# VH-VL binders against q9umr5, part 468

Target 1, 268 residues: q9umr5
Amino acid sequence: SYKPVIVVHGLFDSSYSFRHLLEYINETHPGTVVTVLDLFDGRESLRPLWEQVQGFREAVVPIMAKAPQGVHLICYSQGGLVCRALLSVMDDHNVDSFISLSSPQMGQYGDTDYLKWLFPTSMRSNLYRICYSPWGQEFSICNYWHDPHHDDLYLNASSFLALINGERDHPNATVWRKNFLRVGHLVLIGGPDDGVITPWQSSFFGFYDANETVLEMEEQLVYLRDSFGLKTLLARGAIVRCPMAGISHTAWHSNRTLYETCIEPWLS
Below, E stands for the ipSAE of ESMFold2; O stands for the ipSAE of OpenDDE; V2 stands for 0.75 times the mean of E and O plus 0.25 times the DockQ between their complexes.

## First folded at step 22 (VH-VL)

Design yi13 (framework fv_nofazinlimab; at its last look DockQ between E and O 0.80; V2 from the best seeds 0.80)
Fold by ESMFold2, look of step 22:
Formats: structure tokens, sequence, C-alpha cells
Structure yi13 (fold): chain C 268 residues (1-268), chain A 123 residues (1-123), chain B 112 residues (1-112)
């Protein structure tokens, strides 16, 4: 019947936040086994992303083993980066739909109220000094901080995003790309009223150039070089883009219309 | 300088619920997390959970999951802790305390405390 | 859950003499590779807890310099170089590295 669904939460989040999403799935796809992973909750969501990837990998292995027909991932906010890394490092994953729910896939460069909450005395133009240091890389938000005005520092100091994007040479790049390309569909969800992901187009693999002009996915160097498989996925028709306006960052998993439009069709 | 002022003492019967308030002043309410900690008579301190108004997230100690609900009202700068299905062992002083999540300066846990609210559960 | 074990649980001290309280965690309190979210609190009789030390060794403002914290990994110590009458109360260590946050059992400091 329906494939099991694994849910991976975001920054400062916990499994409780997905109660409405679970209700929607139960109502529209009765009998679906849904697991919201209860790891790295609250404060622990600030741990380095490779630590989180390791822990989530251990949790998903038995779920995938019990579902040889495949599973779906719904990965929210920071959780979408964890999930993309999982798809790269697991040579035997059986993920059909990877649903990326307002995730900063190309990174974050914003000074919203949410960022000021974590960095109350710093502006986004100065955060590269904090984030591109060994001290800053202890924290997950710095693992995907992407300052378009300090690209050389990003490429050198990023312990996570520059690697999973294939923007810095590393010995596993070919294997990670191969593993990622085994996914059936990549479903990208986000919107202009998110209020946290900056630019919001990061959820669609768009990002700023040096003039802070947003370039879409197809204009990004990582796409053009097919660094981790985006061009290949698009060419095979495996990328679905589902933007929706009017949804704030904390409301993606509790909006019925968003679920019905962007999520439900991919929960085969 | 932050001040946390809690609601008054309560006497409750087993099986009922209690809701304790914690009003914050002297800062911007959304700038920090509010945590709840309790202390049974003659016992130590026990963490119940926290709310982060800015992120609209709540995180509970699993020991109390299903019985504790933490909420906030930004318009009144007030956090609330509700404990349901009360038992005699829930007799305690309930404190709110704040945490500041500043990545540059480091986490500042429970640097300000409310005065405490005595909750007595007796039949 | 991380278990925080304090020793001693009762600490009678003569005025002007030093006091030392041990706190041991059941697992490492190191966040990633440097930060350790270990705190010390003082609770005077009839009062709310008051934070004394944060991040292992940093004194809060208004805390006398006779209080000091040290330690790493799983073993931590609060020292009072010369106990004064106002120091009477219960002292708690607390870890904030792992959810849920947990406290030690408390050490009751008394004047002999």
Amino acid sequence: as target 1 above (268 residues)
Amino acid sequence: QVQLVQSGAEVKKPGSSVKVSCKASGGTFSDYAISWVRQAPGQGLEYLGEIIPMWKTRNYNEKFKGRVTITADKSTSTAYMELSSLRSEDTAVYYCARTKYDILEGFSDFDYWGQGTMVTVSS
Amino acid sequence: DVVMTQSPLSLPVTLGQPASISCRSSQSLVWSFGNTWLNWFQQRPGQSPRRLIYKVSNRDSGVPDRFSGSGSGTDFTLKISRVEAEDVGVYYCMQGTHEPYTFGQGTKLEIK
C-alpha cells in the first residue's frame, strides 16, 4: 500500500511540531507508517550537521530495511540539508520521494529576526568572521552559512555545505553524486513569505551572486557542472518545484493547502 | 535587566490541572527562551521543558510528555506552564527561568529566575 | 538522561575555611570540541536559585571572587576559598549540553 514516511525536523524543533502533518497523512493515506525522528531536539539541533547526519543515518537504516519497496523523506528546514547528506553518504538508501520543505539547500545569508535571535550583536555582513572559524563550525547554522561576498572563505572553511554541494574537491564526490542520483523524485517546497530562509530561493537551489541578485538553480555553477547531480535529475524529470506564497517558516508543516498541493501527490 | 514574576500559590486535587504564569519584563520577550523547573519539598531541581517564542517551538522533558504544556502570549510577555493529571508527587515549587541563545557569547542558561509558585496537590 | 552526581551531599564547614563540591556527569558534557555547558547554582534558604558559574568557570556578575569553577569532560568542581555566613544554602550543578537538562542532587552547605 503506501510507502513509509520518515520526517526529519529543523532548527530548535522537535517531533511534536509535526502533529498536523501526521494528521493530514493519516486522513488522506490511511495505513501509512510515519516516523518523525526524535533526535537532536531543541538545543541539540545546533550540533554540527555531520554529527546529526551520523545520528539520523543510524535511525533510518532499520526503517528502510523493513520497507524494501522504498520510503519517502519529508525534511523540514535544516532537516532538508541533513536528508540531502544522507542520500549522498548512504550507498544503499531506498528513498523514492525526497520532499524538501523550505530547506536552505544553497545556504543562508540573512539578518532576519530569527538570525538576530542567535546573533543579536552581529550583522549578516560580519557573520562570516564567526561562522568561518573553527568555533563557528561547532554550530549547525554556520555549517550552511553562505556569504556571497566571501566565497573564498566559504569554499575553504565550510565543513558541510561546500562539500555536499561539490563546491570543494574531496575524495568522495563521485560516490556521493552516484548515491544521491538513486532518489526517485526531488520535491522542492518553499516560498517568498517564509521569513527565515534568505534568500527564500535557496529552497529551490537558487542563491545570491556577488551583487545579491538571485540566480535560479539552472544558473548556479553547481548545476552547470552537475556537481552532485541536479542537472541529471532535472533532465530525467525527477525535480518537482512547488512554491507557495503566504506561508511563514514555522507554518509549512501545519498548512493543509500546502500539504494537499505539494506533499500529498508524492506519498505513493 | 530581566524580571520574571510568577502567579500565586495554588492548591489542587489529584487528577486536576494547574496553570502557572510567568510574566517577563525588562527586555524583549522574544529575545530568549523561557524554561520551567520544579522543586518538590526537600528535593532537588527538575527541568520540565522550554518554549522559544521567536521560533514558536516547545521542547519537553520526556518524563512529563503528555502531561505538561508550555505556551506563551507575546502580547502580554507571559509564558505559561500547565500540568495535567496531577498527583501528590507533583507537589512542588514551580520556577520559570530564562535562557539566552547567543552563539557568539555562548548560551546563558537560567541566568534569571522567577520567585517560584507553590503548587500543593492534596485530597 | 545524563545523571549528574554531586559529592558531598552535606557539607558542614567552619567559617573562613575552604569548601569544595564535586560534580560528575554520566557522559561527557563537551558540546563538539570545546564548549561545555555546565553551570553552578546557589539556593539560599527560602529563595529562588541563583546562578553563580556558567560554562564551567565563568563567574556571574555580583558573585564574589571566592567562588571558582573548574573541570572538564565529566568531572567538575565548585570551590569556595573562604566560606562566609551568607554562603549557607544548597548548591546544584546543572548540565545544558544534552536534552533534557539535568541537575545534580544538591550539596547542602552548613556552618558548623
Scores: ipSAE 0.705, ipTM 0.867, lowest interface PAE 1.5, mean pLDDT 92
Fold by OpenDDE, look of step 22:
Structure yi13 (fold): chain C 268 residues (1-268), chain A 123 residues (1-123), chain B 112 residues (1-112)
Amino acid sequence: as target 1 above (268 residues)
Amino acid sequence: QVQLVQSGAEVKKPGSSVKVSCKASGGTFSDYAISWVRQAPGQGLEYLGEIIPMWKTRNYNEKFKGRVTITADKSTSTAYMELSSLRSEDTAVYYCARTKYDILEGFSDFDYWGQGTMVTVSS
Amino acid sequence: DVVMTQSPLSLPVTLGQPASISCRSSQSLVWSFGNTWLNWFQQRPGQSPRRLIYKVSNRDSGVPDRFSGSGSGTDFTLKISRVEAEDVGVYYCMQGTHEPYTFGQGTKLEIK
């Protein structure tokens, strides 16, 4: 039998967005038990990510317990960060494949229509004033705001991304790294036509330097220092990168070709 | 000024489906979310679900999951609510309402409402 | 789901006298830093609901200053300092802090 699949949604999202994905899985892997977690749906997805991590943990623990052979995680957009944190704090998870579906794994510094939608009176260049305040950190989107021009503020004020990345020292860094390294495979999915994740390479742990030049995963300090295990995972052949063009952010979970190419191979 | 104009009254048989429209004007459609609320005769208000056209996301009241489908057409600034497997208990006035999301200013829930659409389910 | 409980459900008031409606939530409606998504709606006979108050105490444009909202956490109040004939209708509180959004039962305000 196929291992159970757990799906975690993104910002403002719900289980409804994954109806096509469910269809694809059922067709190609019949009998697979797929659970799309309807937690923190809609506006509640704006709640602090650590709160979300706790909630999702409570939901996945029973599922994992009933699946001794392991489970697969498909985590979309903001959900990918939730899942990474989840795997970091769980010392007994049994995740075989962690599929990060167009997630801002290295953070967000976008100036898109979506940002303007959320912050109609703010610009990307000024958002650090909001996001790196105690007030701003109460919103999920600020928990992974990564301003390359204000690195000190990011490192000191980010209550989520900087911690799970091991960029700021904390007492759980070693344990979180150990826990995360329990994953069988890390499947990173994203693409240049996403339109939301900025830069789109963030889905592959690439990100801006101080000059807004995009550096690859292997050039990032978190990789070089192996702060949460990326270098170790890569060395053991556990990281899979699956870029795909021509897919907008809201279509990653509803594209058959993407599914067959980037998701399906890791559900066996 | 902002207006939400809904489609006309419907009379449906049990087991059938109804689709109500809500056309928005006087603002930028994609800047807002559209929610649907119903009110049975002489009763209170009940939330059905919400669509955010910009994010192409939908959130449904679990009570109606599986029966309610909310869609939006940005080109016509129109939201739709479809309710299937109709029952007599679904007889109600259905309203659309607008919500503004702003991280700094907060959530502005239901600042404008449609005129309502009466849906009668009878055998 | 968060249960919104209004009291009273029926409110007969003499013209010119004050009125008060209570709304209690089964859970705290505080989001963060005091942000609370509590709204009050007025529905006159034969009309659509109209928002009067948003975020506990903010009046919408065109709403007379005789209407005021207050409260915190789980207890909220709508007050009308001097009831007028046009105030006849049903009033609803609504929370937007927790999914799904929920309304109170409604309070029917009538003139004695």
Scores: ipSAE 0.882, ipTM 0.941, lowest interface PAE 0.6, mean pLDDT 96
ESMFold2 (binder alone), look of step 22: mean pLDDT 89; pTM 0.925

Design yi14 (framework fv_nofazinlimab; at its last look DockQ between E and O 0.72; V2 from the best seeds 0.70)
Fold by OpenDDE, look of step 22:
Structure yi14 (fold): chain C 268 residues (1-268), chain A 123 residues (1-123), chain B 112 residues (1-112)
Amino acid sequence: as target 1 above (268 residues)
Amino acid sequence: QVQLVQSGAEVKKPGSSVKVSCKASGGTFSDYAISWVRQAPGQGLEYLGEIFPMFHTRNYNEKFKGRVTITADKSTSTAYMELSSLRSEDTAVYYCARTKYDILEGFSDFDYWGQGTMVTVSS
Amino acid sequence: DVVMTQSPLSLPVTLGQPASISCRSSQSLVWSHGNTWLNWFQQRPGQSPRRLIYKVSNRDSGVPDRFSGSGSGTDFTLKISRVEAEDVGVYYCMQGTHEPYTFGQGTKLEIK
């Protein structure tokens, strides 16, 4: 039998967005138990990510317990960060494939319609004033805002991304790294036509330097220092990068070709 | 000024489906969420779900999951609510309402409402 | 789901007298930094609901100052300082903090 699949949604989202994905899985892997977690739906997805991590943990623990052979995670957009954190805090997870579906794994510094929708009176260049305040950190979006021009503020004020990345020292860094390294495969999915994740390379742990030049995963300090295990995972062949062009952000979970190419191979 | 104009009254048989429309004007459609609320005769208000046209995301009241489908057409600034497998208990006035999201200012829930659409389910 | 409980359900009032409606939530409606999405709606006979108050105590444009909202956490109140004939209708509280959004049962205000 196929291992159970757990799906975690993104911002302002719910299980409805994954109806096509469910169809694809059922067709190609019949009998697979797929659970799309309807937690923190809609506006509740704006809650602090650590709160979300706790909630999703409570939901996945029973599922994992019933699947001793392991489970697969498909985590979309903001959900990808939730899942990474989840795997970092769980010392007994049994995740075989962690599929990060167009997630801002290295953070967000976009100036897209999505951002403007949420912050109609703020520009990207000024959002640090909001996001790196205690007030701003109460919103999930700010928990992974990564301003390359204000690195000090990011490192000191980010209550989520900087911690799970091991960029800021904390007492759980070693344990979180150990836990995360329990994953069988890390499947990173994203693409240049996403239109929301900015830069789109963030889905592959690439990100801006101080000059807004995009550096690859291997050039990032978190990789070089192996702060949460990326270097180790890569060395063991556990990281899969699956870029795909021509897919907008809201279509990653509903594209058959993407599914067959980037998702399906890791559900066996 | 902002207006939400809904489609006309419907009479349906049990087991059939109904689709109600809500056309928004006086603002930028994609900047808001559209929610649907119903009210049975002489009863209170019940939330069905909402759609975020900008992101094509939906959130449904679990009570109606599987039966309710909310869609939006940004080109016409129109939201739709379809309810399937109709029952007599679904007889109600169905309202659309607007919600504005702003991280800094907070949410403005249901600040404008449509005029309502009466849906009658009878044999 | 968050249960919103209004009291009273029926509110007969003499013209010119004050009125008060209570709304209690089954859990705290505080979201972040004091943000509390508690709204009050007025529904006159044969009309759509109209929002009167948002975020506990903010009046919508055009709403007379005789209407006021207050409260925190799980306890909220709508007050009308001097009831007028046009105030006849059903009043609903609504929470927008937790999914799914939920309404109170409604309070029917009538003139004695």
Scores: ipSAE 0.604, ipTM 0.849, lowest interface PAE 1.2, mean pLDDT 94
Fold by ESMFold2, look of step 22:
Structure yi14 (fold): chain C 268 residues (1-268), chain A 123 residues (1-123), chain B 112 residues (1-112)
Amino acid sequence: as target 1 above (268 residues)
Amino acid sequence: QVQLVQSGAEVKKPGSSVKVSCKASGGTFSDYAISWVRQAPGQGLEYLGEIFPMFHTRNYNEKFKGRVTITADKSTSTAYMELSSLRSEDTAVYYCARTKYDILEGFSDFDYWGQGTMVTVSS
Amino acid sequence: DVVMTQSPLSLPVTLGQPASISCRSSQSLVWSHGNTWLNWFQQRPGQSPRRLIYKVSNRDSGVPDRFSGSGSGTDFTLKISRVEAEDVGVYYCMQGTHEPYTFGQGTKLEIK
């Protein structure tokens, strides 16, 4: 009776992280088939995001084929970028709700413990030298690194984010926009106490300008130009923004109030 | 100086479980992944899985999924590996080892090892 | 799983002579376009393994310069330019490019 739910995890993640989310879905929507994709776990989550998109695409095809009425996506952190790329590259996806759970949709520019874990001798101000190189783009975290002070380097070097945002010309831009626009709802979840996504408004397609002032989604060039369909989706009433304070990055999938408020209503 | 100190030897019956500890010192516990590797008598090395304390996540070798559980306690800088439904084939020395993830310098896989914990499964 | 095959499995050697251990993987160990996560470990009798070489050819601190690693793709080699008595033990290659991480079978180095 309920549409199947597909879950895509984030950096250094695995299916175990979603055990509470699975419990919530089973309690409120009994009989829902929920699949947490156990791909690119741990170290493999550092592989280039296009490689991850291809692997996740292969995994979702049979699930979608068995559910002609549609499926829902719940995509956490880095996984939300994988899912947005999936929606663009799949000409036959049947996703109703795309639930983006604290994902860096406009990129990351944070000098966090996560960054220091992977780059112990670097700071956000100099990481562009690494990330905007061919060697850096071999790692997923650099695929969505977005230095607001080096926009020309970002536009030239980004192999993933600048493409899926339509910030860089490519032959598939029209088709990707068409495919993305077939989604029923875009549900954006995040909050100011996340502690990892920087700025946290990236989860809502907000991001820094050159002065590190946060511009919200409707002030972003990608929205104003409707480069991949955000303006069209908002005009259709298909974008849901669900911010929630008091939730750390690792707790989004284990908070019942967040689930009931922001996720449950969209799991038809 | 970096040290990984493991709990003492265990003798277990088939069908029971064992939990081995690995206490880290000489660094910040959350800066590393902690992995578990075993070696049956006279045999080679076999990877069981790892834990990422910074991310609160774990990965398991599929061969052991369902039987192995890896946990960590940041306050004591200690990782744990529990293996359930023990068989005689699980008799081995169990090692913890750490990995430093440094994208510039390269992954530093298993740069320090614990002393090993002998687990004997006998009826 | 990536299968790591070592050759020889037993390596008797005369003191002061060179030794060479081969390691072949069932898949390329190149991460994407560059880095190769191939490691070599030494296990002396009764001891925990000790890493000698990481990232194909980088010697760990305190490892004698008579040890060297080389190779690419699927074929890798550990060389000891002149074997000393302290080199007795079992040597393992290990790949960290693909999960699960896997080890070779081991090569037992012995003094003739």
Scores: ipSAE 0.780, ipTM 0.881, lowest interface PAE 1.0, mean pLDDT 92
ESMFold2 (binder alone), look of step 22: mean pLDDT 88; pTM 0.911

Design yi2 (framework fv_nofazinlimab; at its last look DockQ between E and O 0.85; V2 from the best seeds 0.85)
Fold by OpenDDE, look of step 23:
Structure yi2 (fold): chain C 268 residues (1-268), chain A 123 residues (1-123), chain B 112 residues (1-112)
Amino acid sequence: as target 1 above (268 residues)
Amino acid sequence: QVQLVQSGAEVKKPGSSVKVSCKASGGTFSDYAISWVRQAPGQGLEYLGEIIPMFHTRNYNKKFKGRVTITADKSTSTAYMELSSLRSEDTAVYYCARTKYDILEGFSDFDYWGQGTMVTVSS
Amino acid sequence: DVVMTQSPLSLPVTLGQPASISCRSSQSLVWSHGNTWLNWFQQRPGQSPRRLIYKVSNRDSGVPDRFSGSGSGTDFTLKISRVEAEDVGVYYCMQGTHEPYTFGQGTKLEIK
C-alpha cells in the first residue's frame, strides 16, 4: 500500500486549492490516504508560524502514529516553512519524503502582489521597520521576511526563520538539526516564473547577498555550517531539486506535468 | 463610490443549483476579498465563504460540505457564488460583501454590501 | 465555531433615550498582535446590512457619532446615545478572528 500523504497549504489558502493534486494522487496512486489539513485557513494563516507549527503538529501526530511505515509531506508556499519547522521540533516524526512546493525556504524579500496586497503603503525596502519589530513578528509573513540589507535586524529579530535555519544560536539548534535529518528525502520544487517567491531560488535555499546577488544553496552560510543539516542531507543524496519554468505561484499544485515530474516519483 | 451590484432573484427546484453574481465598481477589484453571506427569511446572517481574486484563494464555511463554490473574474470585476444540491432551507437572501486586508491598518470586514439576491427553493 | 451571543434580542426604546446592545463571544477574539476583529452591523427593514463599527470601536465613515463600540476579549457593547427613528432595524455583531466568521443572533431595535 502507498504511504499516507499529508498536505499543508500556504498563505490565505485552504484545502480547496489542492483539489487537483488530490485528483492526481488518486488517479496515479489509488488507495492513497491523502489528508489536506484545513488548519489556519484564510486570514488565520497570518498567525505566527510557531502557532501554526503547534497546530499542525497536533494534527499530524495521530496520522503519523497510524502509519508506522512512514508518511509523505507536501507543503506549499508558506506551508513549506511550517513543515520544515515541524520536522525540526518533532523528534519522532516518520516522514519519508518532504516535498517543499514553491516555498520561500530561505525567506522572502520582494515587492510581490502579496506584499502590495497586505502592505499597500509599504515597499520591501521599508518593511524591515515593521517585520523586525515585536509586533511585526506576530504575523506569519514577517516570520520569514529576510532583508539582505538589514542582516543584523534579521538575525536578532526574526523569531522563526533565523531560528529554524540555525542562523541565530539557540539551545535547541542541535536537537532540531537531528530531528530534521530524520527525513528520507527533501524534494525542493520551484521555478523562475513563480512571480511570488522572491528570489525564486529561495525555494532551493538560494538567496540574496548584501548586493542582491543570488547565491546558491552551497554558498549559503547555513549550508557551509550545516546549521540545520542541509550539507549532511546533500552528502547522503537526500536532496532533490526539481526546477520548472512556466509555472506561476498559484499553479504549482494544479499542474499535471509538474506533478508527474516532481511530485509523483516521491509518493511511493 | 463603491458599489456591489448583484444579479436578480432566482426561483429554483430542490436538487438544482443556483449561481449568483456580484459586480464590483468604484474601486480596484483585486485589492479586496469578496465574501458571501446569506439570510433566511426572518433569520440572522450566515457566512458562506470568501474569495481573494488576486490570489485565487478561497475559503468556505465547512457547514456547507462542499456545496458552495465561489469564483471571480478579475476582467469583469465580478464574483460568483454557486450553491448546489439546493434545499428548501437554502431559501434566503444572498449578499456579497467586500473586505480589505491591511496588516498595518487591520482588516476592514464587510465595509460594502451588495443589494442582496433572493433565492427561493420550492417544489 | 465561535458562538456570538447578543442581548437583548428585542430592544424597545423611547425616542431620544439611549440604547445598549451586548455581544459575547464563546472564545477570545484577540489576536496575538492585539487586534480584535469585532464588527457591528445595522440592517434597516428591507435593506442590506450596513457596517457601523469595525475593530471593536472604530466608527465607519458616515455613521453618526451617537453610535459607539467598546469591549475587549469576549465582551463587547454597541451603544446609541440618543435613539432616532432612523435607527429602527436589526443590529448584528460579527467576529472575524476565527474561521468561519460568525454573527450574533441580531437585536431588533424598535421605537416604543
Scores: ipSAE 0.908, ipTM 0.946, lowest interface PAE 0.6, mean pLDDT 96
Fold by ESMFold2, look of step 23:
Order: sequence, then structure tokens, then C-alpha cells
Structure yi2 (fold): chain C 268 residues (1-268), chain A 123 residues (1-123), chain B 112 residues (1-112)
Amino acid sequence: as target 1 above (268 residues)
Amino acid sequence: QVQLVQSGAEVKKPGSSVKVSCKASGGTFSDYAISWVRQAPGQGLEYLGEIIPMFHTRNYNKKFKGRVTITADKSTSTAYMELSSLRSEDTAVYYCARTKYDILEGFSDFDYWGQGTMVTVSS
Amino acid sequence: DVVMTQSPLSLPVTLGQPASISCRSSQSLVWSHGNTWLNWFQQRPGQSPRRLIYKVSNRDSGVPDRFSGSGSGTDFTLKISRVEAEDVGVYYCMQGTHEPYTFGQGTKLEIK
């Protein structure tokens, strides 16, 4: 029998986007209970990520309680950050596979069409003035904005990403690390043709240094210091990397080859 | 000079479907969300859903989920709303309207409206 | 869904006199510590709605300055300082803070 699957959507998204993914799961793993959480849809996906984490936490608690053998998470784009925070703040989660589907796990620093759509008169070099303010942090995209040229401002002003990465000292860091490490597998999915997540290696915990050279996960300070458990997870074989070229940001949940290669093996 | 021009009035039988178009001009189509709102005769306004072409996303009012499909064609700068399994209570004027999601300036909800499309459902 | 309640539903007013329309929401409409997505629309007879006010109190370009909006949290007001004949129509408040977007029932403004 198959563990229940909980799906968490991304920015401006809703449960409709996952209709093909649900079809694939039903065809390959019939009888699997799949819940696409219908919270913070559309515009509400711009709400502060801590607000979203609290709402999603309340929704997953009864699902996890009814499945004592465990559940799986499939979390898309911004939703992958919500899910990682859930794993840290819940001492009672029973997640086996956390599947991160093209999520900006180390943040975002891109002059993309998405940036221009939300900030028509701004450039990535200037967004730190907006995002690293209390006003800017009330919008989800600023909660994971990561300007490699203003690291001190990021560390001081980030209300979300710097905390869940353990980049800023806080009293819950040890407990959050312990909770996160209870996950069975961390499955990282993304690719170079995504077109939105910038750098795309953010989906694999890579990110820019001050010269905009991409450092991979194992070169990141948060990995080297094991700030929230990445080094521990990798050492015990719990991190799975599944990169795939040729997939744009809006197509990750509707590509059957991607599903069969990167998702299906982890839906026991 | 922004314009939203909708398709003409329709008379439909119960159980059929209707598809209303909304052609945008005077701006960049992908910069906006397109929303649909209806108004039954002598009644107030009711939101049906929106499409965001840039993100390839759709968000429906769950009251109408399952019967409403919203699509867009970037090449013609046109959005469409299709309502299926029509009933007499679906008789209404259907409007399209646009939203600009500018975080810095503030969300500009329904700043321009189409002229409306009367859909009459009768046997 | 957030319920938006307007009062009055019918508002007969003498030309040149002030008018006031109340809009109450079932939940707070504060998005962030500084933003509230409350809008007012005017629908003249036989026409599409037109936005008058956005973000509680900001008047759209081309809207006469006799229109003003105010309020916070759950209670909002549209005022017309001196009603003119062209103001006849139905006025709707709308919230954009919570999905789905919802409108008030409408207030029909008529000249006595």
C-alpha cells in the first residue's frame, strides 16, 4: 500500500496546476491518497512565508496523524521553501520523502520575466532596497530574495530564508535542525532550462558567491557548518539529486519522463 | 489607450456551453492578469476567476470550479472564459477586467473592464 | 469567503447634498502592516463598472475630488461631498486581500 502524498504549490499557483501529476500518480500507484493543499492560492501566495507555513502546518497535521506510517511531500517552486520550514518547525512530522520540485532553496537573484512582472521599474541590483525592509519582507518573493552583493543586509533583514538556513543565529536553530533531520529522503529536482529560478542550482542548494560564480551545495557555508543538517543528510545517503535539462519552470509537474525518473521511485 | 473588447451576445440552451472572448489592446498582454466577473440581471457582481499568462496559472472561484475554464492566447492578446453545463441562473452579463500586480505601486485591481457580453440561457 | 456588507442598499439623495456609503468585511482586509486592498467601483446605468478608489483612499485618475474613501480593518466608507446628477448608479466595494475576491451587494444611488 502507498503512503499518502501531500502537494504544496508555488507562486500564483493553485491545485489546478497539478492535475497531470495527480494523473501520473494514480496510473502508477493506484490507491494513493493525494492531497493538493488548496491554501494561499493565487494572490495569497504573495503573503509572508511564515504566514503560509503556519496555515499549511494546520492543514497537514490531521493528514499526518491519520497516516502513522508516514507521508510524502511534493513541493513545487516557492512551495519547497514552505515545506522545508514545515520540516523544521514540526517536531511531530512523519515525512519520509520530501520532494523539492525546482524550488529556490538557497534563494533567488534573477532579472527574470517574473521579476519584471512584479517589479516593472526595478532591476535585481536595486531590489535589495525594497526587499530588505520590513515592508518588503511582507511579500513572499522578498522572503527568499538573496542578493549576493548585499550579504550583510540579507543576513540582517531576511525574515525567512536566513533563519531556515541557519545563517542568522536564533534560539530555535538546534531544534529546527533536529526536526529537519527526521526526514527519510530529500529529493532535489531542477535543471538548467528552468528559466525562472536563478541560479537554477538554488534548487540543489547551490548559489552565487560575490562574483556571481555558482558554488555548489558542498561549497556553501551552510553545508560546511552543517547549519540545518545538509552535511549529515548527505553523509547518510539521504539526499537524492535529480537534475533534468529541457524543462521550463511551468512544466515540472506536467512532464511524464520527469515524474517517472525523479518522483515515482520515492512514492513508496 | 487600453481597451478590452469582448465577443457579442449569445443565446444558449440549458446543458450547453458558452465561450466568451476578451481581446486586449493598447498594452502588453502578458503584463496583466485577466479576470472574469458576471452580473445577473438586476443583481450584483460575482468574481469567476483569473488567468495569469506570464506564470501560466489559472485560479478559479471554487463556486464555479469544474464548470469554468479560462484560457489565453498570447499571439492574439485574447483571453477566453468557457462556462459549461449551462443553467437558467447563468443568465448574466459577463465582463472581463484586468489587474496589474505591481508590488511597489500596489495591486491595481480591475482598472479596465470590457464592455460585457450578455449570455442568455433559455429553453 | 469574505462577506462584504454594504449599507444602505438604496440611497436617495437630494442634488447638492452629501452621500455616504458604508462597507463592512467579515475579516480584516489588511494585507501587510501598511496595505489594505479595498476598492470602490461605480456602475452607471447601462455601463460597465468603473473603478473610483483603490487601496481604501486613493482616487483614480479622472475621478472627481468630491469622491473620497476612508476606513481601516473591516469598516470602510465612500463619501460624495456634493452629489451631482451624473453620480446616479450603483456603487460596489470590493476586497482583493483574500481569495476569492468578493463584492458588496451594491448601493443604488438615486436623485430624489
Scores: ipSAE 0.784, ipTM 0.882, lowest interface PAE 1.0, mean pLDDT 92
ESMFold2, look of step 22: ipSAE 0.776; ipTM 0.879
ESMFold2 (binder alone), look of step 22: mean pLDDT 89; pTM 0.925
OpenDDE, look of step 22: ipSAE 0.898; ipTM 0.943
ESMFold2 (binder alone), look of step 23: mean pLDDT 89; pTM 0.923

